# Ledger of designs, part 39: VHH binders against F-box/kelch-repeat protein At2g24250

Target 1, 374 residues: F-box/kelch-repeat protein At2g24250, of Arabidopsis thaliana (Mouse-ear cress) (q9zuh0)
Amino acid sequence: MAMKKKISTSSIMPDWSQLPEELLHIISTHLEDHYFDAVHARSVCRSWRSTFPFPSSLLRQSYSLPAFPLESKDLCCTLEKVPLFLFRVLTPPDAADASSEYFLGGLGQDKSNDHVELPSPLQCSVKVNVPGTEPILMNMLDCQIIPLGHKYRLMIGCNPEEYSAAFLPLNEQGGGGEFVALLDCTDLFLVLRSTEMRWIRLEKPSTASCKELFTFRGRFYATFFNGDTFVIDPSSLEATPLTPHIDSNFLVPSGNEELFLVKTDFLRCRVSRLDEEAAEWVEVSDLGDRVLFLGGHLGNFYCSAKELPHGCGLTGDSILFTVGSRNVTYPYKYGVHTNKRKAEDNINCWRSSRENRVLFRNRYDPVLSFRVER
Key: E = the ipSAE of ESMFold2; O = the ipSAE of OpenDDE; V2 = 0.75 times the mean of E and O plus 0.25 times the DockQ between their complexes.

## First folded at step 15 (VHH; framework vhh_8fcz_2)

Design w1 (from v5 with T59Y; at its last look DockQ between E and O 0.82; V2 from the best seeds 0.00; counts 0 for: pae E 2.6 > 2)
Fold by OpenDDE, look of step 15:
Structure w1 (fold): chain B 374 residues (1-374), chain A 124 residues (1-124)
Amino acid sequence: as target 1 above (374 residues)
Amino acid sequence: QVQLVESGGGLVQPGGSLRLSCAASGFTFSNYKMNWVRQPPGKGLEWVSGISGSGGSTYYADSVEGRFTIIRDNDKKMVYLQMTSLKTEDTAVYYCARVTKYSLWTGRTYFDPEGQGTQVTVSS
């Protein structure tokens, strides 16, 4: 009975840092369509980073806009398209105990000439800019990067104040670059049309502060803290109230496919999708693979659960609602029985189990850091 | 068909009180913010008060703040306006209305007063 020696093929992970430059170049040409793979590649070593360009798709696009007339000074105005990502920070230098810290925000190329020689052969290819803090160099080699979409920001002045803006490209097919931009200011809206290239003052349709301004399928949407919600025609600049009118209402665009309405009393949520053909909201009982993020400083957005980091504790068909007062995000699931069986609890709603809490540690726009507490 | 029927108006002396009622039908009542608007003689429509769909939030024009109270009953599909300390300036036809649109250019709010309104006259 010959004992077949199980040759434990110790899969010696090849030292990929030793790949010839010529091969790296070839590989780089094949990663052009996979921008996250390029980011990972850049994180292997210096030679890899030098060979693999930083993906342009991850760069913030900026547009120079006409000067904003504020207080008798023409202030430089730049519209920035900020790609938003969710990523896990495995070892933040300063957080010894943060086993699972996530960041929501933008990724940027390290432009610093400071050749900080990282002791590790693995070098970071991406810097995370957290406002008020020094840029953090993060090794992205093992990091899962989840695209969350993009947000438009208007930067005004030399000491740029950030304003919430919605940007609507018009006639994308013709390359003509026509657009309408709508900006939320404290007391008014500002609109810029590409044809006019001047800022025009508009009245707000609500007396409350604007909560969120975004675009969906060629229209502006504005939500307010008092529950007012409007669809705004970009041409006529007429705002139509959206129903239902409730105190706590969130709109969440899922790309160009679905617009969700989330009604919440903080304990329960109801979700509806917009049926444009019927011009009505249709209640939904599931979100599929979608995770909705609500109530954060970055606005409302969604991601695919499949894209979430393994072990993050988040699953599809979930709503994460951030309660502003406590900087805590609660997960909501549909049909979850909460132990406090009040007899009348309609199970046909989204409820928070509060078992998993996400605590936001830093509230700096455009980057939010949070920790998942188990 | 959307129907709004106002009632409760009348003649009252300054300092008096009236309660207006509006019966709504033909739409999902609880989904809409309901408003009271009024049209004084020779003037345009002016917004008086609003109440959220749930009834949790109420809004008032400065001219009526502290004097008027808006309430709704979603089960009965009713909206009410309790008016107290009435002034001669409160004389108008009062309408229950939904907001149809806002002009961001002009700041104008458009109402659809589907009802006939109810006359409120405050006179000594």
Scores: ipSAE 0.628, ipTM 0.831, lowest interface PAE 0.4, mean pLDDT 79
Fold by ESMFold2, look of step 15:
Structure w1 (fold): chain B 374 residues (1-374), chain A 124 residues (1-124)
Amino acid sequence: as target 1 above (374 residues)
Amino acid sequence: QVQLVESGGGLVQPGGSLRLSCAASGFTFSNYKMNWVRQPPGKGLEWVSGISGSGGSTYYADSVEGRFTIIRDNDKKMVYLQMTSLKTEDTAVYYCARVTKYSLWTGRTYFDPEGQGTQVTVSS
């Protein structure tokens, strides 16, 4: 995966560094939290950097926790909130092909950079470490950047653990800051309530390994490889089976508004939303203009296709499976035929569209990297 | 009124076969994973097998995998356990069940209903 050539000549850019400080303060007051606008402003010069604070939404937030009970050493334990982003490399207007390059991963501060100050144009850059390749330095101005939410992970010392973690903030107006954390540790669950700051060992509600652990509407959800799915109340720590029960599939929370179920044999899939009051999974034929990314090392997530330009190779109401051994796939779309000979094929499902070829460059930590050939 | 009625147990020789049946009523059967659970003599309950609400996925304890087959018929609201290559350690009272609650504190699983079960005895 080659870097885009950076263009940087003084003839292209106005010299915004000469704005008076009074005007910079006015701009700073009116600047809303756009994920990277403040970072771009900080890259203009030292005057802008001193005026625009680094956005806290781009920093990895950490919660200091008591010593982890499954370690024999007294190592510090933290829970890290890692913001996730999808980067699309912008195509120059005169590009010869229609392919688009994408990187998806967690954003963090590069500690190696604290010994070297980069030139001003490179100060607004992201280093992408794709395993098995040389690190790529990407200027943020050459990318469209789409926020995808965040992921929690446990850190013991400075090393990440592979334990699944779910974090439920107990939001209070005026700065309560209380939370409950639930960890899937191979043979047991561990829970920590900020009001107690003590790890408590819990029994797992299933004899199988836990597959997914996430939050939705103020409760924990745990799925297991034997088909068990439980809803866990953070206060009582009682688990009840998710009803209606469905086969081993993908569960995808969309904020706290919807819980989607994607049932697939990887030839076809059906998508349903949970109607809790009716105790039904209601089949849907659209995803509310979303693109779902399912099964990768970063978990299940979605983005709004309203943030994607036409012709970029990813469109709304589509599903991209990032799980599997094949490095080539296609987005799934509702109602498409994939077999020209069988007009009787059921079109009331999601199928591989075969319209925009997706080539995976890397599916493993720390970054999902792929190209879409339109 | 939730009801689960087990039948089909009996006395068989080691290596034999037996098919257990469970008739369900009083709830929307296809909404629930169904399980077979057994209680060997003098021991607590142990999970044997499970089947998803649609019947599309089946699950087995290591001790019975390859020997037992779980089947459901959502039209008739029935779940079955086909047992083959039976061993003396398979002797138990077998229950079909759905899990209704689990206490993460105590590790206790609550099944509904708590029924009579069906006795399977593997003996020469």
Scores: ipSAE 0.422, ipTM 0.706, lowest interface PAE 1.8, mean pLDDT 76
ESMFold2 (binder alone), look of step 15: mean pLDDT 81; pTM 0.817
ESMFold2, look of step 17: ipSAE 0.368; ipTM 0.706
ESMFold2 (binder alone), look of step 17: mean pLDDT 82; pTM 0.825
OpenDDE, look of step 17: ipSAE 0.567; ipTM 0.816

Design w2 (from v5 with T59K; at its last look DockQ between E and O 0.74; V2 from the best seeds 0.00; counts 0 for: pae E 3.5 > 2)
Fold by ESMFold2, look of step 15:
Structure w2 (fold): chain B 374 residues (1-374), chain A 124 residues (1-124)
Amino acid sequence: as target 1 above (374 residues)
Amino acid sequence: QVQLVESGGGLVQPGGSLRLSCAASGFTFSNYKMNWVRQPPGKGLEWVSGISGSGGSTKYADSVEGRFTIIRDNDKKMVYLQMTSLKTEDTAVYYCARVTKYSLWTGRTYFDPEGQGTQVTVSS
């Protein structure tokens, strides 16, 4: 587990603060792909901090955009690319209860004026701010940290305001910085192309509210609460109905590799993958060793279970619904046997496992916080 | 080959009722939203009603809401339009169709009416 590495403070270790700058530079080039190890290296001393740059993958990227056209005054508009992480708090070896605590959210730099430089390892800490509760300060060495990709957030004027947005980079292989952004506003879509840098108003293809807006394999997907679903070409901005048409609760991309359809009445789920070549949805019994998080304020996400230890309560090929008013739930799994009346004739679906109880401590912005009990 | 065959039209007095049928073949029917569109004399196509692939969601044009009901039977690959309280303004050729494209620039919807349609005439 990489989060237990410390490069200082051991009595058997050399005094790494005395290492020549040329050797520190060589070491720094080997850490650029291990972004939390770079944070630990920066905590050794002032010499190491000046030599090891803060990992750019942990910083929020921001793009200046033209003034937003829907406010009463033209206001400054920026698009933030916010990195998302799942933090698992490591249990002490002498734990009294078999539970695991998790935090899922966007990472950002603490800008408060009460920030004071601390000696290592305290400088490797994260402050978790849950509204209505005391902030939690966690040592990163006490956490397993799993990257989950990015969330795009629109900032308008002095107030952070958020519209549902999908961001599609272009020229992935050509090295250009071109992109298209599509925004869901109450009565219309807005589109911005980086080559023109102006907002263009578009009609929505449905009268219902937009439910999900995302990208998959170079195209936009828009789903609506009435079941309408469209694929939108970023170049022509023409929309075609998704074939096959679906009355689904969730449509979930897994990178650019798979598009999952999850149908549920919250008693049973059925999951299908889109087979584009056969033009059909194929029912599946696995998620490629993934845990899906569906319906929360951060949208739909997945985590590879290869990053998780056995017995932590989150396992691959499972679904955790984060939507709803109840703060207790269970992951859904395929083929769950029910001993009630010994009815095994309907195990070809996904059902609540009734194991590894999940207690939500916060499901709303800015952080998903929950505990898993076995 | 995709085929949509409309039937059930005829001559009806104002206030009367008709039930239109559309038989579908050549595609996986339950995976498509289906629509009724009509062409009044001397006019272009106008949308009447739509129904989701499962049949769980329906929509109607303002001019027919409360009077027309769209129904589908996925086992028989059929779409129906139950029309009641018919008015002279409902006189048209009726087609069932799938949506092929939307223009986000104009809001225009493009339909695929591949059948010959069925004539509905409401006259005293």
Scores: ipSAE 0.210, ipTM 0.554, lowest interface PAE 3.5, mean pLDDT 75
Fold by OpenDDE, look of step 15:
Structure w2 (fold): chain B 374 residues (1-374), chain A 124 residues (1-124)
Amino acid sequence: as target 1 above (374 residues)
Amino acid sequence: QVQLVESGGGLVQPGGSLRLSCAASGFTFSNYKMNWVRQPPGKGLEWVSGISGSGGSTKYADSVEGRFTIIRDNDKKMVYLQMTSLKTEDTAVYYCARVTKYSLWTGRTYFDPEGQGTQVTVSS
């Protein structure tokens, strides 16, 4: 009985760094529509990085706007369109800390002319530039990158202060289209129309501070800390109050498809979606593959769980609520039994499961770093 | 259909008191801030008082502050305006109303009275 020695063909991974330059050029021409693949390619080695340009689609676009109407000084205003991503940095399997670290924010190109040769293994890293912070090198090999959309930032002054702003393009066709920008200031709103190119002062529809300003399906939405919520027509600049008037509500746009309302008392959440036809909120018990992020520095947003790595600890049909003071994000699931025997707890709500926590490590606007703890 | 029915108005002497009531139907009452507005003779609508959906927050026009009290009962779908120390200038048709829109240009709040209103006349 001849024991057939299973020759474990150790699949020697080819040294991809030795790929001929000619082939790299061919590959680069085919990655034009695959900007994340280009990012990965740039992370292989220095030669690959030199061959594969940083995707322009991932770059922050900046627009010069008219000076901010301050009483004493004309401050320069720059509008920045920041692409937002969620990505996981894979730690080497041998790293004792099995914790998965996630980053939320923008990717930037290292513009440093200093061609500083990064020592290996840093050559396989992408430099993440966060305005106002030191660049961070991240290993992007095998990293999953999830697009989350865009955030607009208005930078005012030489030491740029960031203001919350919402931008609504009126004509998306051709990169130079008409737009309306709404800026949240302390005591008032400012509006800029591309056709006028001047800032105009507006009255706020609420006496409370604005919590969030965003756009959904061609309209502005403004939420306030007192629970006020308004939809604002970009042309007429008329604000219509949205109901229900509830304290501690969050609006979460899911792209251009759904707008969710989350009401929370920190222990429980109720989620509703907007039925625009009926002009009513419909309660939902299922978010599908969606993960909602609430209360964070970057505002409210969503991602698809299918795009998240297996075993990351995040699953679809979840709400992650960030409590700002503690830098801790709590996960909420629907119908979860909390060990507290109180018989009367309506099971038909979203509740925090203390099984998984997301701990924020660093906050670099617009990038958030956090770790999923099991 | 949204219905707002005001009642409780009448003739009262200066310094007197009245309690107005508004019965609401056709919408989720607790979801809406409710307001009292009034229309004096020959004048436009003016805001008098507002109360949040939960009833936890109230606001008043300067002209009525300290004299009027707005309260609501969400179970009964009622909003009330207790008026005290009435003045001749308080004479108006009173409406309960929801906010329809806010102009960011002018800062004006718009109300669309859906009810018939209730007449309050303060006269010696």
Scores: ipSAE 0.506, ipTM 0.741, lowest interface PAE 0.5, mean pLDDT 78
ESMFold2 (binder alone), look of step 15: mean pLDDT 81; pTM 0.811

Design w3 (from v5 with S57T; at its last look DockQ between E and O 0.56; V2 from the best seeds 0.00; counts 0 for: pae E 7.0 > 2)
Fold by OpenDDE, look of step 15:
Structure w3 (fold): chain B 374 residues (1-374), chain A 124 residues (1-124)
Amino acid sequence: as target 1 above (374 residues)
Amino acid sequence: QVQLVESGGGLVQPGGSLRLSCAASGFTFSNYKMNWVRQPPGKGLEWVSGISGSGGTTTYADSVEGRFTIIRDNDKKMVYLQMTSLKTEDTAVYYCARVTKYSLWTGRTYFDPEGQGTQVTVSS
């Protein structure tokens, strides 16, 4: 009985590092519209990294603004457009606790001339800046990168303090378009119009601290810790209060498509979308492929579940809500029965499943890291 | 039609107390933050106090903080203002109002004009 030696055809993954430079160049020219593919390509090896430039679209754009008016000293004022991404670093399969770690934040080019020779074949192509720590080089090979949009930050002074700002382009025509920037300060708002290039002091529509300032479909939105919510016209600078007025609410823009209102008592959530034509909130029972992130330091945002790795623990039609300063985030699903209160529980709401938890490991702006625990 | 009807005003001595009431109708009451505003003689409207739709959050002008208390009853569609330690400077016509608009430029708050107001006079 001849023991058929199972020739383990070790599927020798072709050594892509040996791809001719000429071909790499050709490939590079075709990846211009696929900036994430370029990031992945840069992670293959040094030769690939040298051939594939870091995509400019992923770089932070900065705008020099006039000096901040509140301080006697001509403090440098820079507006930064920060692209936000959700990305997952695949941990080697052998790591028993298949906890998927996600990172939220900006991606940057490694500017360090320190050719840290990373072990082949994987090269670090992305540098992550975590405040208070040394920059971390991340291997983006096999990493899923999900674009979440952009945030604007205003950096003021030599020791740059970050201020929350909303930026609204008025004319998208060409590199020099008109814009309005709205800045949240402690006691007031500041507005800068591109036509004036001067900071103007504005009164806040609420006595409470501003929770979030963002833009949606050509208007500013401002939320406050006391439940006040306003839509602000960028031209007239008139603020209209949004109803309903509730103590705990979250607004989540889904790109330019939908604006969601999440009402929560921490146990239950109700979700509504804005019908702009009717000027009313319409309650929704599903979010489709959307995952909403609420209550985090980075503000409220969404991602598509399709972009998440299979088995990561996150599915569409979900809300991840961070309660207070706690490092634990709970997932909410619509119509989930919680064992204890079968009879009286209005099934027509979003409820937290305690089965799955999301633990935030680091809460540093602009990078947030979290782990989905099953 | 939105209606706000104020009551409870009167003449009181300094240090005295009054309770104002506002009856609301014509809108979903619990969806709106309710406010008390006042107009002193010869002066413009000034904001006094606000209460969230649920009643869970209350805010006050500095001038009345610690002396006034705003309360609402969503079942009855009522808003109340308990005023204590009244001062002569509290003399005004008091209105219950919703905010309709705020000008960030001028700092002006626009309120519903529906109420007739209630006169509060603090005089020795």
Scores: ipSAE 0.677, ipTM 0.859, lowest interface PAE 0.4, mean pLDDT 79
Fold by ESMFold2, look of step 15:
Structure w3 (fold): chain B 374 residues (1-374), chain A 124 residues (1-124)
Amino acid sequence: as target 1 above (374 residues)
Amino acid sequence: QVQLVESGGGLVQPGGSLRLSCAASGFTFSNYKMNWVRQPPGKGLEWVSGISGSGGTTTYADSVEGRFTIIRDNDKKMVYLQMTSLKTEDTAVYYCARVTKYSLWTGRTYFDPEGQGTQVTVSS
């Protein structure tokens, strides 16, 4: 039997169908930037569904591709765009300690056959599967939900593959149809342009394994474990080196506005932004309201502290490394003295703030799970 | 202004050794992978060896592997080519060059000599 994987859906709870239209219009005006609230509202009944449009940002988009050349089988091949979210579990006002629980991962339709008890017939639920634990069923109303962008994954047949992919649409309005996809395979890159619809083998510009592959301002970026970093033009397929060979570098796009480089030995780090006009990196001491998440299985991300209330344990202008050997860490901030009381410390760098202890519960696919103690 | 100054060439007998030097200025040296390329008499440029920005990764043409060693010193902004077991076919003008682009189609690096080069002549 054929499976339909194009659209992700949420739970539907129609019990509130009898609300007056005047209240629906008031509720609608408060949902402009709260995508999960819109999904919840649409699940109530036909009148709510007609008032609240379905947010396109929650749909899983997929793109049909030619058969994958590295497999000996003639299986269908698709590229799936998976939206990513950070879920913060809302703390009851009477909590004994000041901690917050967070889950970061991709959203998909629940394919389980489980007969689960929902917390309420009217409420949307999210099922979180953390390896090695029982699945967690959460009420969306008990969570703050923050969008983090998306990741692309390759599907061969019905099975996901772990090849890293970068996808560059050539039409910002969507539905334009033209795109370029670049895939990281062990010894080579594969490129597909929608105008040709065939896989083309490309040489990698480094002998090391590719570490990160993403897009920024219409170009592909590839980083490698030996510290090599390249920008790749999608039309010419020329790769231009960007940074020196330094291990433990992270590149973090902030939308299409800025590209940050974080250099670290995990005791301290320095942050730079790309000055495209000068073709150079400019050191910065301030990330604004950004919280950076670096080195996890989902890649490098940021969220805006405007989405995070005071007292939640995460603050702007900070860096959280999600890679490392220990499950306990602290966010990094600029200009922090060490607690070791060394007089010669250089405070012109980022280092552990010794505030808001972070406990990782899971660092592996499918979800990054952690607790922040305030 | 980018400058690459090659030196250390000379006349040597087959089986001999020679060490070439390249002094770099006018750019952030550690940001660039560096190559040695050579131009044999009456022929075009051919790639000899490359070294990553940190110096941790080196590559060699098949014809020189095991005989030549590329080394860089980022503090002194120098790249070297230690040549041993020299053959008459190693006779060429040697240039150092920084890598500014790669072709993903061919795997070729883009390089043009920027210095005068240094002549290496291997003859009995």
Scores: ipSAE 0.049, ipTM 0.438, lowest interface PAE 7.0, mean pLDDT 74
ESMFold2 (binder alone), look of step 15: mean pLDDT 79; pTM 0.794

